# VH-VL binders against Collagen alpha-1(XVI) chain (COL16A1): the designs that were tried, part 35

Target 1, 182 residues: Collagen alpha-1(XVI) chain (COL16A1), of Homo sapiens (Human) (q07092r50to231)
Amino acid sequence: GFNLIHRLSLMKTSAIKKIRNPKGPLILRLGAAPVTQPTRRVFPRGLPEEFALVLTLLLKKHTHQKTWYLFQVTDANGYPQISLEVNSQERSLELRAQGQDGDFVSCIFPVPQLFDLRWHKLMLSVAGRVASVHVDCSSASSQPLGPRRPMRPVGHVFLGLDAEQGKPVSFDLQQVHIYCDP
Key: E = the ipSAE of ESMFold2; O = the ipSAE of OpenDDE; V2 = 0.75 times the mean of E and O plus 0.25 times the DockQ between their complexes.

## First folded at step 25 (VH-VL; framework fv_nepuvibart)

Design N161 (from N153 with light chain Y96W; at its last look DockQ between E and O 0.84; V2 from the best seeds 0.83)
Fold by OpenDDE, look of step 25:
Structure N161 (fold): chain C 182 residues (1-182), chain A 119 residues (1-119), chain B 107 residues (1-107)
Amino acid sequence: as target 1 above (182 residues)
Amino acid sequence: QVQLVESGGGLVKPGGSLRLSCAASGFTFSNYWMHWIRQAPGKGLEWVSYIYQRGSYTRYADSVKGRFTISRDNAKSSLYLQMNSLRAEDTAVYYCARTYSGRYPFDYWGQGTLVTVSS
Amino acid sequence: DIQMTQSPSSLSASVGDRVTITCQASQDISNYLNWYQQKPGKAPKLLIYAASNLHTGVPSRFSGSGSGTDFTFTISGLQPEDIATYYCQQYDDLPWTFGGGTKVEIK
């Protein structure tokens, strides 16, 4: 798989605070600046039909940013190819991706356990027409997903942008990986 | 083909109420933010309100706060605007429009419905 | 609110001419600027988004440029069907605001 901490150059980004964690991996505090890189640098081969996005993160209490994109990939024109949206009010995740006809397909996952101000491991898996979310390997939810266009290695990859104003969202991150179908 | 069709416009007296509707087709309605944008006769465009794709969040321009209510029915692919306490300055063609989210363009608009507030 | 100042308010040009419209934001809006075309009695249509990207199906004679506070919309080779009012719109911050519009006519 791909380590997105390196692919997104998070360690080289001065605006990202690095916090030593005596209990484990380094903590990256996001929110001070946009986190983005060209897709061709992050996913030079694109994303396959089957992949998994794995994050270890701590969601903070948001008073002004209720809906935001934890992960997003845009096309060459800046329009979304795929987005993983966090809905703080509903305490859910929503995956949206470009459909084959240019429309968007989507599915929603209730994940109230992410919103307890603790560290969690989140896994989003996409396999064919099924998307699944796992939290801490203790809970899982699967939803149907319509046919998608393959994610093209164009545009940019983003972490932590609010959906309304596109500003950076504050949250803490320990790991972020993409695993592809071998 | 993406299509948005507004209805419900008409003549109403000041202080009156009116409910606009927008029927969407040709796309997955529930995957997009929906907006109302108005244009006074011979004037420019003014954003009025938006509603989140799941209906959980709404925003309003200051000019209509407390008087207008935006809502949606995703099962019916329909957007609504309840307008209360109407004023003469609310007279305009009201358009419904679509965005992916807040940082994306109004990529498709309806043809609008005229609301006239007059004594 | 972010103010969008559009210039000129109206212009008349000949078929084939190069037409330029400008839009100035009251503050830095990066590239979060759209351009719309509205023909009389019709709904606005998106032409350019993110300052310089052509919307689907839009002729290549339309273009946009700029970033920060100053933006330019250009029609390279004005056509009769381009008679319309054009609007810029910022989506950097709420509320979303539009320029005053530019009415384009043919001589």
Scores: ipSAE 0.880, ipTM 0.945, lowest interface PAE 0.6, mean pLDDT 95
Fold by ESMFold2, look of step 25:
Order: structure tokens, then sequence, then C-alpha cells
Structure N161 (fold): chain C 182 residues (1-182), chain A 119 residues (1-119), chain B 107 residues (1-107)
């Protein structure tokens, strides 16, 4: 799998606060600076049709005021190829991806448990025409997903962008990985 | 084929109310933010309001805050603008338009509906 | 609010001419600028997004360039069907704002 902490240079970004707790894992505090890298650096051959995105994260009280992209990949022109959007009022995740027919294909996952100000492990898996979200290995939701255009290694990868104005969003992170053969 | 069709425009006196509708077809309406944009006769374009895919977030231009309410019904693929306390300066052609979200172009527009506010 | 200053307000040119329209933002908007065409009696139509990218189905005679505060829109060979008013629009920050428009006519 791909370690996105490394591929997004999070440890090397001085604006990202690293919080060491001797009794727990390292915490990366996001929101002070944009988290972005060219897609070609992060995913040189793009992503296959099937993949999993895994995060260990903490949503803070202040993230609930807007919708924002937890994860987004754009094309060379800045238009979205795939987005995982957090909606704090609905307590949901929405996946939107470029469809084969030119419009976006999408599905929505209720995730109320994610908004309790505690650490959670979140997995998004995309396999064939199904997308699934797992929270903490004990909650799972699957939704149909229409046929997608393959994600190409162009544009930029973003972590934590406000959907209205594109500003960095504050949240805490311990893990973010992509697995290409789930 | 993406299509947006506005209706509900007309003549109204200052202080009155009017409700505009926008019927959408040819795309998945619930994937997009929807907007109202207006154009006074012989003038340029002014953004008025947006509403999020499922209605949980809305924003308004300062010129209409407190007087206009945007809403949507995704089951009917329809967008609405309730306009209260109308003023002469609200006279315009009102367009509906769509975006992916906040930092994206208005890629499709309706034909517009004329609202005239005059005594 | 970000002010968008568009020049000229009108122009007249012959078929086949190169037409250039400029748009200036009151602050750095990176490349978050669109160009729209509005033909008489019609709604605006997206031509260019992100300063330089042609929208699907837009003829290649249309182009855009620039970043930061200064942007240019060009029609490389004016056609009779290009009679319209052209608007720039920033989408960097709320409220989204438009330029004053440039009316293009055939001599």
Amino acid sequence: as target 1 above (182 residues)
Amino acid sequence: QVQLVESGGGLVKPGGSLRLSCAASGFTFSNYWMHWIRQAPGKGLEWVSYIYQRGSYTRYADSVKGRFTISRDNAKSSLYLQMNSLRAEDTAVYYCARTYSGRYPFDYWGQGTLVTVSS
Amino acid sequence: DIQMTQSPSSLSASVGDRVTITCQASQDISNYLNWYQQKPGKAPKLLIYAASNLHTGVPSRFSGSGSGTDFTFTISGLQPEDIATYYCQQYDDLPWTFGGGTKVEIK
C-alpha cells in the first residue's frame, strides 16, 4: 500500500504540528497549511479500479460548520476526478467520481459515529460498482456506484479542503494509506 | 442534455413577494450546488444565492439577505427562490445555474425569468 | 468583495479579426476565473474555466490566459455568430463577482 503521510510529505511540512504522546501514536494536526501534492508524485500510475483509502482521524468541533473534502484528486485543469466529502450537519460522507458518461457518479454514507470528537479508523473501499465505508471495524455501509472513469495520474491530491472556498480544514490524523488490491 | 427552466417571474409592487422555480433535467440534480444569478435590464450579472446538494447549507448576497430564501426539492429536481420585501432594485432577469461546489464554474444556465418591481 | 474590471466595455471588429478582452481582479485570484458568452436575448454560456481551459464543445478560436490579477480572453478569428457580450467571473472568494461585460459587434 501507499503511505500518504510520506507521499504528501506531511512529516516534512513545518506548518503541520506533530504532537507526540509517549503513551500513544504521533498525531499530525492539519489545517494551518494546504495539504497538496501533484497526483503524479502520490500515484504515479493513477489508481486502479479497485482500491481502499484508510484513515485514522479525529474530527474537531470546528469542522462541523461547513462541508469539506477529506480527500480529493483533481485533473490537470483543477476539476475533480474523485472527492470524498464530509457533511457535518448531515453527519455523512459523499463520494463523487467522474463517470464514464461525463456526469459524476455518487453515493452517500451515513456516519454519525464519526462526529463524536473521538478517534476513528475510517476505510473507504471501491470495488467494481460498489463503494463501502467501514468505521472502527464494527460499522459498515455499502452503496451502489455507477461506472467510473479511471483516475488518471494528473492534477493534484488534496487532504482537508473546504468545499466553498478551498481553504485548509482543521482535523487530526494518525494514519492515511491507500491499498490498491483490497 | 442538461436543461434548466425558470418560471414564476412577473410584475410585482414594492414590498410584495414572488416565488421563482427552476426545473432541472438531463443530469443528476442532487450532485450539484444550485444557484440564482440575476441581471438587471441592460446591466451585468450578480450572484444572488446558492444551496448545497441536499439543502443543508445556503448562502446569500448581502443585497438579498433576510428577504430571499433559496430551497430545493430533489425528488422533483426543482430549485426555488422565495423573494419577500421586494424593491425596485430587485428588477432583473433571474437565472438558475449549477456548480460542482464553491470553486467551480457555472457550467449550465437556464433561460431566465423576468421579475419587474414597480409601483 | 473582489472587483472585476473588464476592458473594453464595447468593441467593433470585422469578420476574421483577432479580438482581445482583458479582465483585472482587485486582488490575487490565482487562476479562478471563468469567461462566459451571452448572446442577445439568451442566457450566459460557459466558454473558459480556470483562466485557460476550453469548456467542452467550445470552438478553438476562443482562448484565455493569465493568472493572479490580469487575464486575457481572445477570439483568434471573429465569426458573425460571435456577436455577444462577454463576461469574466472570479470564483476565488464569496461573493462570486462578474466583470462589467464587453459587447462585441461586427463592423
Scores: ipSAE 0.779, ipTM 0.895, lowest interface PAE 1.1, mean pLDDT 90
ESMFold2 (binder alone), look of step 25: mean pLDDT 94; pTM 0.953

Design N162 (from N153 with light chain L94Q; at its last look DockQ between E and O 0.84; V2 from the best seeds 0.82)
Fold by OpenDDE, look of step 25:
Structure N162 (fold): chain C 182 residues (1-182), chain A 119 residues (1-119), chain B 107 residues (1-107)
Amino acid sequence: as target 1 above (182 residues)
Amino acid sequence: QVQLVESGGGLVKPGGSLRLSCAASGFTFSNYWMHWIRQAPGKGLEWVSYIYQRGSYTRYADSVKGRFTISRDNAKSSLYLQMNSLRAEDTAVYYCARTYSGRYPFDYWGQGTLVTVSS
Amino acid sequence: DIQMTQSPSSLSASVGDRVTITCQASQDISNYLNWYQQKPGKAPKLLIYAASNLHTGVPSRFSGSGSGTDFTFTISGLQPEDIATYYCQQYDDQPYTFGGGTKVEIK
């Protein structure tokens, strides 16, 4: 798999506060600056049809942005290829990806457990026409997903981007990995 | 192909109410934010309102806050605008338009429906 | 609110001419600027998004440039079918705001 902390150069980003965690890995505090890198640097081969995105994160209470992209990859023109959106009001995640016909396919996952101001491990698995979300190995949900275009190594990758105003979103991160089809 | 068709426009007296509809086809309606944008006769374009893809969030221009209500029915691929307490300055062609989300262009528009508020 | 100042309000040019329209934002909007074409009695159509990207199906004679506060829309080789009013629009922040429009006519 790919360690996105390194590939997104999070450790080299001065605006990201690094907090020592006596209980485990280093904590990265996002929100002070946009987190983005060219896709070709992060995913030089693109994303396969089957992959898993794993994050260890702490969602903070948000009063100004209600929906935001935890993870997003755009194309060369800035349009989304794939997005994992957080809905704070509904306490859910939504995966949207470009369909084969140029439309977007999507699925929604209720994940109220992410919104308790505690650390959680989140895993998004995409395999064929099924997407699944696991939280702390205690909750899992699967949803159907329409046929999608393969993610191309163009455009940019984003973490923690507001969906309405495009501002950085504040949250804490310990881990972010992409696992490809073996 | 992407298509948006507005309806419900007409003549209404000041203080009256009107409900506009927008029928969407050719795309997965529930995956997009929907907007109303209006244009007074011979004037420019003014954004009026948007609704989130799931209908959980709405936003309005100051000029219509408290009077207009945007809603949607994803099962019917339909967008609505309930307009109350209408004023003469609300007279305009009302367009529905689509965006992926808040920071994306209005990539497709309907042909509009005319609302005339007059005594 | 972000104010969009568009210039000129109208222009007349000959077929084949280069046409330039400018749009200025009251604050830095990065590249979050769109250009639309509206023909008489018709709905607006997206031509350029993100300041410089052609929308699907848009002829290559249309182009956009700029970033921050100053933006330019260009028609390289004006055609009769290009008679329309053109609008810039920022989508950096809500409320979304449009320029005043530029009416383009053929001499």
Scores: ipSAE 0.859, ipTM 0.941, lowest interface PAE 0.6, mean pLDDT 95
Fold by ESMFold2, look of step 25:
Structure N162 (fold): chain C 182 residues (1-182), chain A 119 residues (1-119), chain B 107 residues (1-107)
Amino acid sequence: as target 1 above (182 residues)
Amino acid sequence: QVQLVESGGGLVKPGGSLRLSCAASGFTFSNYWMHWIRQAPGKGLEWVSYIYQRGSYTRYADSVKGRFTISRDNAKSSLYLQMNSLRAEDTAVYYCARTYSGRYPFDYWGQGTLVTVSS
Amino acid sequence: DIQMTQSPSSLSASVGDRVTITCQASQDISNYLNWYQQKPGKAPKLLIYAASNLHTGVPSRFSGSGSGTDFTFTISGLQPEDIATYYCQQYDDQPYTFGGGTKVEIK
C-alpha cells in the first residue's frame, strides 16, 4: 500500500502542525496550507481499478457548514479525475469519478457518525462496479458505481480542499493510506 | 450531447414574480452545480446564483439576495429560479449553466429565456 | 468584487489575421480565468479554461495565456465563423465576474 502521509510529504511540510502525545499516535493538523503533490509523485502508474482509501481522521466543528474534498485527483488541466467529497450539511460522502462514457459516475454514502467531533477510521473501497464505505469497523454502506475510466498519473492530488472556494480545509489526521488490492 | 433549455420568461410589472425553469439532458444532472447567469439587453454577463448538486448549498449575487430563490429537482433533471419583487434592472436574458463545483468553468450553457420587467 | 477589464471593446480584422484580446484582473487570480465566445443571438460557449486549456471540440486556432492579473486570448487565423463577442471571466473568488466583452468583426 501507499502511505500518503509520506507520498504527500506531510511530515516535511512546516505549515502542518505535528502533535505528539506519548499516550497516542502522531496527529497531523491540516488546513494552514494546501496539501497537494503532483499525481506522478503520489501514483506513478495511476490509481488501480480496485483500491481502498483508509483514513483515521477528526472532522472539526467549523467544517460543518462546508462541502469539501477529503481527497481529489485532478488531470493536467485541473479537471477532476476522482473526488471524495464531504457534505457536512447532509452528513454524507460523495464519490465522483470520470466514467467510461465521458461523464462522471457517482455514489453517495450517509456517514452521520463522522460528525460527532471524535476520531474515526474511514475506509472507502472500490471493487468492480461497487463502492463501499466503512466507519469504525461497525458501520458499512455499499453503492453501485458505474464503469470508470482508469485514473491517469497526471495532474495533482489534494487532501482537504474546499469545494466552493478552493482553499485548504482544517481537519486532523492520523492515517491516510491507499491499498491496491483490498 | 449536453443540452440545457430555459423557459418561463416573459413580461412582468415591477414588484411581480416569475418562475424560470431549465431542463437538462445528455448528462447526469445530479453530478453538477447549476447556475443562473443573466445578460441585460446590449450589456455584459452577470452571475446570479448557484445550487449544489443536491440543493443543500446555495449562493446569490448581492443584487438578488432575498428576492430570488434557486432550486432543483434531480428526478426531473430540472433547475428553477423563483424571482420575486422584480425590478426594472432585472430585465435580462437568463441563462442556466453547469459547473463541476465552485471553482470550475461554465462548460455548457442554455440558450436563455428573456425576462422583461416594465410598467 | 474582482473587476475584469477587457480590451479592446471591439475590433475589425480580415480573414486569416491573428487577433489578440487582453483581459486584466483587479487582483491576482492565478490562472482561474475562462474565455467564452458568444455569437450574435446565442448563448456563450466555453473556449478556454484555466487561462490556457482548450475546451473539448474547440478549434486549435484559439489559444490563451497569462497568469496573475494579465491574460491574453488569441485567434491565430481568423475565420468568418469567428464573428462574435468574446468574454473573459474569473472564477478565483465569488462573485464570479466577467469582462466587458470584445466584439470581433470581419472587415
Scores: ipSAE 0.772, ipTM 0.895, lowest interface PAE 1.2, mean pLDDT 91
ESMFold2 (binder alone), look of step 25: mean pLDDT 94; pTM 0.945

Design N163 (from N153 with heavy chain G55N; at its last fold request DockQ between E and O 0.78; V2 from the best seeds 0.85)
Fold by OpenDDE, fold request of step 26:
Structure N163 (fold): chain C 182 residues (1-182), chain A 119 residues (1-119), chain B 107 residues (1-107)
Amino acid sequence: as target 1 above (182 residues)
Amino acid sequence: QVQLVESGGGLVKPGGSLRLSCAASGFTFSNYWMHWIRQAPGKGLEWVSYIYQRNSYTRYADSVKGRFTISRDNAKSSLYLQMNSLRAEDTAVYYCARTYSGRYPFDYWGQGTLVTVSS
Amino acid sequence: DIQMTQSPSSLSASVGDRVTITCQASQDISNYLNWYQQKPGKAPKLLIYAASNLHTGVPSRFSGSGSGTDFTFTISGLQPEDIATYYCQQYDDLPYTFGGGTKVEIK
């Protein structure tokens, strides 16, 4: 798998505040600067077609009225290939990915529990034509996903990107990891 | 193929109202932000409004705020623009266009529909 | 609002000529700049996005360059079918704004 904290050089980014918790893992406070790296540095062979994205995060109150991308991978031209969108108004997640025909395929997951200003473990799994979301290992939702275009390995990876202006979004992070589906 | 078809344009008196429609086909409408852009006769292009793909979050140009309302019906793959309190300066060809999100190009446009505001 | 100053407003060139249009933004817009082609009586068509990327199906004779405040659109080898008005447009911030347009004609 891939530890995106390291792959995105979050620890080396001075603008990201590191908060030591004596009773728990390190907390990274995002939002002060864009979090992005070339895909080739994060995923040398490109983002796997089948993967699980695991995050331990705390959504901030001021983001509860915003739509933003928790995770996004673009192509060499900056056009999105896959995005995990946080729809704060609907309290849902939306996964959008480029379809084989050049259109986008998508699915939506209601996740109101993420918006209670507490820490949560979020897992997104994408396998074939199914995507699933788990929150705190207590709730799970699976949705069909249309056929996707193979992702290009050149582009950029983003965390916490505003959907309107592309500005950094503030949220706290303890863990971000991608596992490959064998 | 991607297709956007505007309708609803016509002649209206100042202070009147008009509702434009944009019918989308050839793509998953609900996966895109939709916009209205207008062009006065013989003039340049002016962005008017946009709406998010699945919610009612909207933005407007200052010139139309409080008078125009953008909306969408994803089940019908349709975009709308309710125009109230129309002014002569609102006379233009109105285009609908799509973007992936807020910072992406208008990659496809409709043919436009003419709105003429005149006494 | 971000002002987009486009130059020239019009030009006439011969078939096969290299045509260059410039667009200047009133502030830094990074590479959030599009170029559109609009033929008479038709809707605009996207040619270039993100300052330098060709849209799908666009001939390779069209190109764009630049970042920040200064951008250039180029037609390498003007063709008769390229007669149109070309517009730059920034999408860095709201409201999205367009240049004044450049009318391209053939001698």
Scores: ipSAE 0.920, ipTM 0.955, lowest interface PAE 0.5, mean pLDDT 95
Fold by ESMFold2, look of step 25:
Formats: C-alpha cells, sequence, structure tokens
Structure N163 (fold): chain C 182 residues (1-182), chain A 119 residues (1-119), chain B 107 residues (1-107)
C-alpha cells in the first residue's frame, strides 16, 4: 500500500510536531500547517475503483464544533473529487465522491466512538457499490454508494482541512495508508 | 437541469414576519450547503445565511442574526428562511444558491423572490 | 469584513471590443474570487471561480486573472448578449462579500 505519511511529506514539514515516545510509535501532531501535495505526487496513477484508507488517529476536543475534511482530493480546478468529512457535532463521517452522472454520490457513517479523546484505528473501504467503515476491531458499518467517476491524478490531496474556511485542523496521527486491494 | 425556485415573497409591514422557501430539483440536495443571498432594488448583492448539508450547522450575516432562521428539509429537497422582526432595509430580492461547502462558488442560483417591507 | 472595490461602476463599449473590469480586496484572499454575470431582471450566473477558472458552459471570451488583492475580469470580444452587471465576490472568509458591480452596456 501507499504510506501517505511519506507521500504527503509529513516528516519533511517542520511545522508538524513529531512526538517520539520511548515505548510508542511516532506521533505527528497536525494543525499548525496545511497538509497538501499534488495528487500526481501522492497517487501517480489515480485511485482504483476499490481501495481502503486506513488511519490511526486521535481526535481532539474542538472548541468551535467544526466540520472538516479528514481526507480530500480535488481536481485541477480545485473542485472535490472525493472527500471524507468529519462532522464533530453529529459525530459522523460523510463520504462524498464525484458520481458518473456528474453529481456527487455520498453516504454517512455514525462513528461516535471516534470522539472519546483516545486513539483509534479507522478504516474506510470502498469496494464495488458499497462503502464501509470499521473503527478498531468493530464490525463494519456499510452503506450503499452510487457509481463513482474514477479519481484522476490531478489536483491536490489534503489532510485535516476545515470545511468552512479551509484552515488546518488539529488532530494527532500515527498512521495513514491507502491499499488498492481492500 | 439544476433548478432552484424561491417562493413566499410579498409585502409585509415593519416588525412582521415572512417565510421564504426554495424548491430544489435536478441534483442531490443533501450533498450541498445552501445559502440565501439578497439584493436590494438597484443595489448590490449581500450574503445572508448558509446551512450545512443538514440542520446541524448554520451561519448568519450580522445584519440578520437573531431575526432570521435558515432551515432545510432534505426529504422534500427544500430550503427555508424564516424572517422575523422585518425592517425596511430587509427589502430585497432573495435568492437561494448552493455550494459544495465553504470556500466554493455559488454555482447555481434561483430566480429570486421579492420581499418588500413598508408601511 | 473583507471589502471588495470594483471598477469601473459602469462602462459602455462596442460589439467586438475588449472589456476589462478590476476588483480589489481589502486583504489577501489568495485566489478565492468569483465573477458573476447578472442580466437585467435575472439571477446572477457564475462565470469564473478561483480567479481564473471558467465555469462549465461559459464562453471562452470570458476570462479572469489575479491573486492576492488585485483581480481582473476580461471579455475579449463583447457581444450584444453580454449586456449585464458583473460582480466579483470573495469567498476566502465570512461573511462572503461582493463588489459593487459593473454595469456593461453596448454603444
Amino acid sequence: as target 1 above (182 residues)
Amino acid sequence: QVQLVESGGGLVKPGGSLRLSCAASGFTFSNYWMHWIRQAPGKGLEWVSYIYQRNSYTRYADSVKGRFTISRDNAKSSLYLQMNSLRAEDTAVYYCARTYSGRYPFDYWGQGTLVTVSS
Amino acid sequence: DIQMTQSPSSLSASVGDRVTITCQASQDISNYLNWYQQKPGKAPKLLIYAASNLHTGVPSRFSGSGSGTDFTFTISGLQPEDIATYYCQQYDDLPYTFGGGTKVEIK
């Protein structure tokens, strides 16, 4: 799979604090700087119809009740190709992706367990016409997803971008990977 | 294809109330933030309010905060603006418009509905 | 609030002329600027977003450029159907704000 810590140059971004614990994995503290790279750098051949996005993350208390993009890819014009959005008030994830008919296809996953201020492993799987979310060792929450337009290797990839004004969002990260065989 | 149709405008006295509606068709309404923008006769455009994909998040211009309430019914593909304590300066054509989220253009607008606030 | 100063407030030009409208923001808005066309009695229509990107179906005679605080909108060959008022709009920060408009007429 693709290690997005490498592909998004997170280790090379000085504004991102790296926390090294003697008995734990490296922690990247996001929020001080924008996390973005050209899609061609991150996904040179695009993203296939079926993939998994895996994160090990810690969501922090948000003083302003934000909605924000945990992960977003835009097209060359800056318009979204795919977005995984966190809604802190509803405690949900929303996937929106460009559909084959020119409008977005979408589904929503309740994930209240992510908001307990502890580390969690989150997996989003897109396989066929279904999207699924797993948190830690839980059973999948699955939702139908309409037919998608293939993601093109254009535009930019973002991690941790607030939905209102596009500012970096604070959260801690240990892992972020993409697998093309979900 | 994409269509937004406002209704509910009319003549109302200062201090009165009015409820505007915007009917959406030709797209998946629940995927978009919805906005109200107004234009006083012979004047420019002023953003009034937005609502997130669901009723969980709203914002208002300072000029209407506390008097106007934006809401939506995704099952009916409809957007609403409840306007209370109306003032003469609220006289305008009210447009609904959509965006993907914040920091996106108003890519489609309705044709507007006129609200006139006068004695 | 971010002030958007649009110039000129009106202009008159001949069919085929190149028309230029400017818009200045009171602070750096990067490229978060849109241009809209509003024909008399009609709703605004998006022409340009992100300073320079043509919206789907917009004729190529319309173009936009600029970043930061200074932006330009151009009609490269004015047509009779381009009679309208044109507005710039920033979407960098709330509240979203519009320029005062430029009324374009054919002479």
Scores: ipSAE 0.844, ipTM 0.919, lowest interface PAE 0.8, mean pLDDT 91
ESMFold2 (binder alone), look of step 25: mean pLDDT 94; pTM 0.950
OpenDDE, look of step 25: ipSAE 0.904; ipTM 0.951
ESMFold2, fold request of step 26: ipSAE 0.829, 0.836, 0.837; ipTM 0.915, 0.919, 0.916
ESMFold2 (binder alone), fold request of step 26: mean pLDDT 94, 93, 94; pTM 0.952, 0.927, 0.952
OpenDDE, fold request of step 26: ipSAE 0.920, 0.918; ipTM 0.956, 0.956

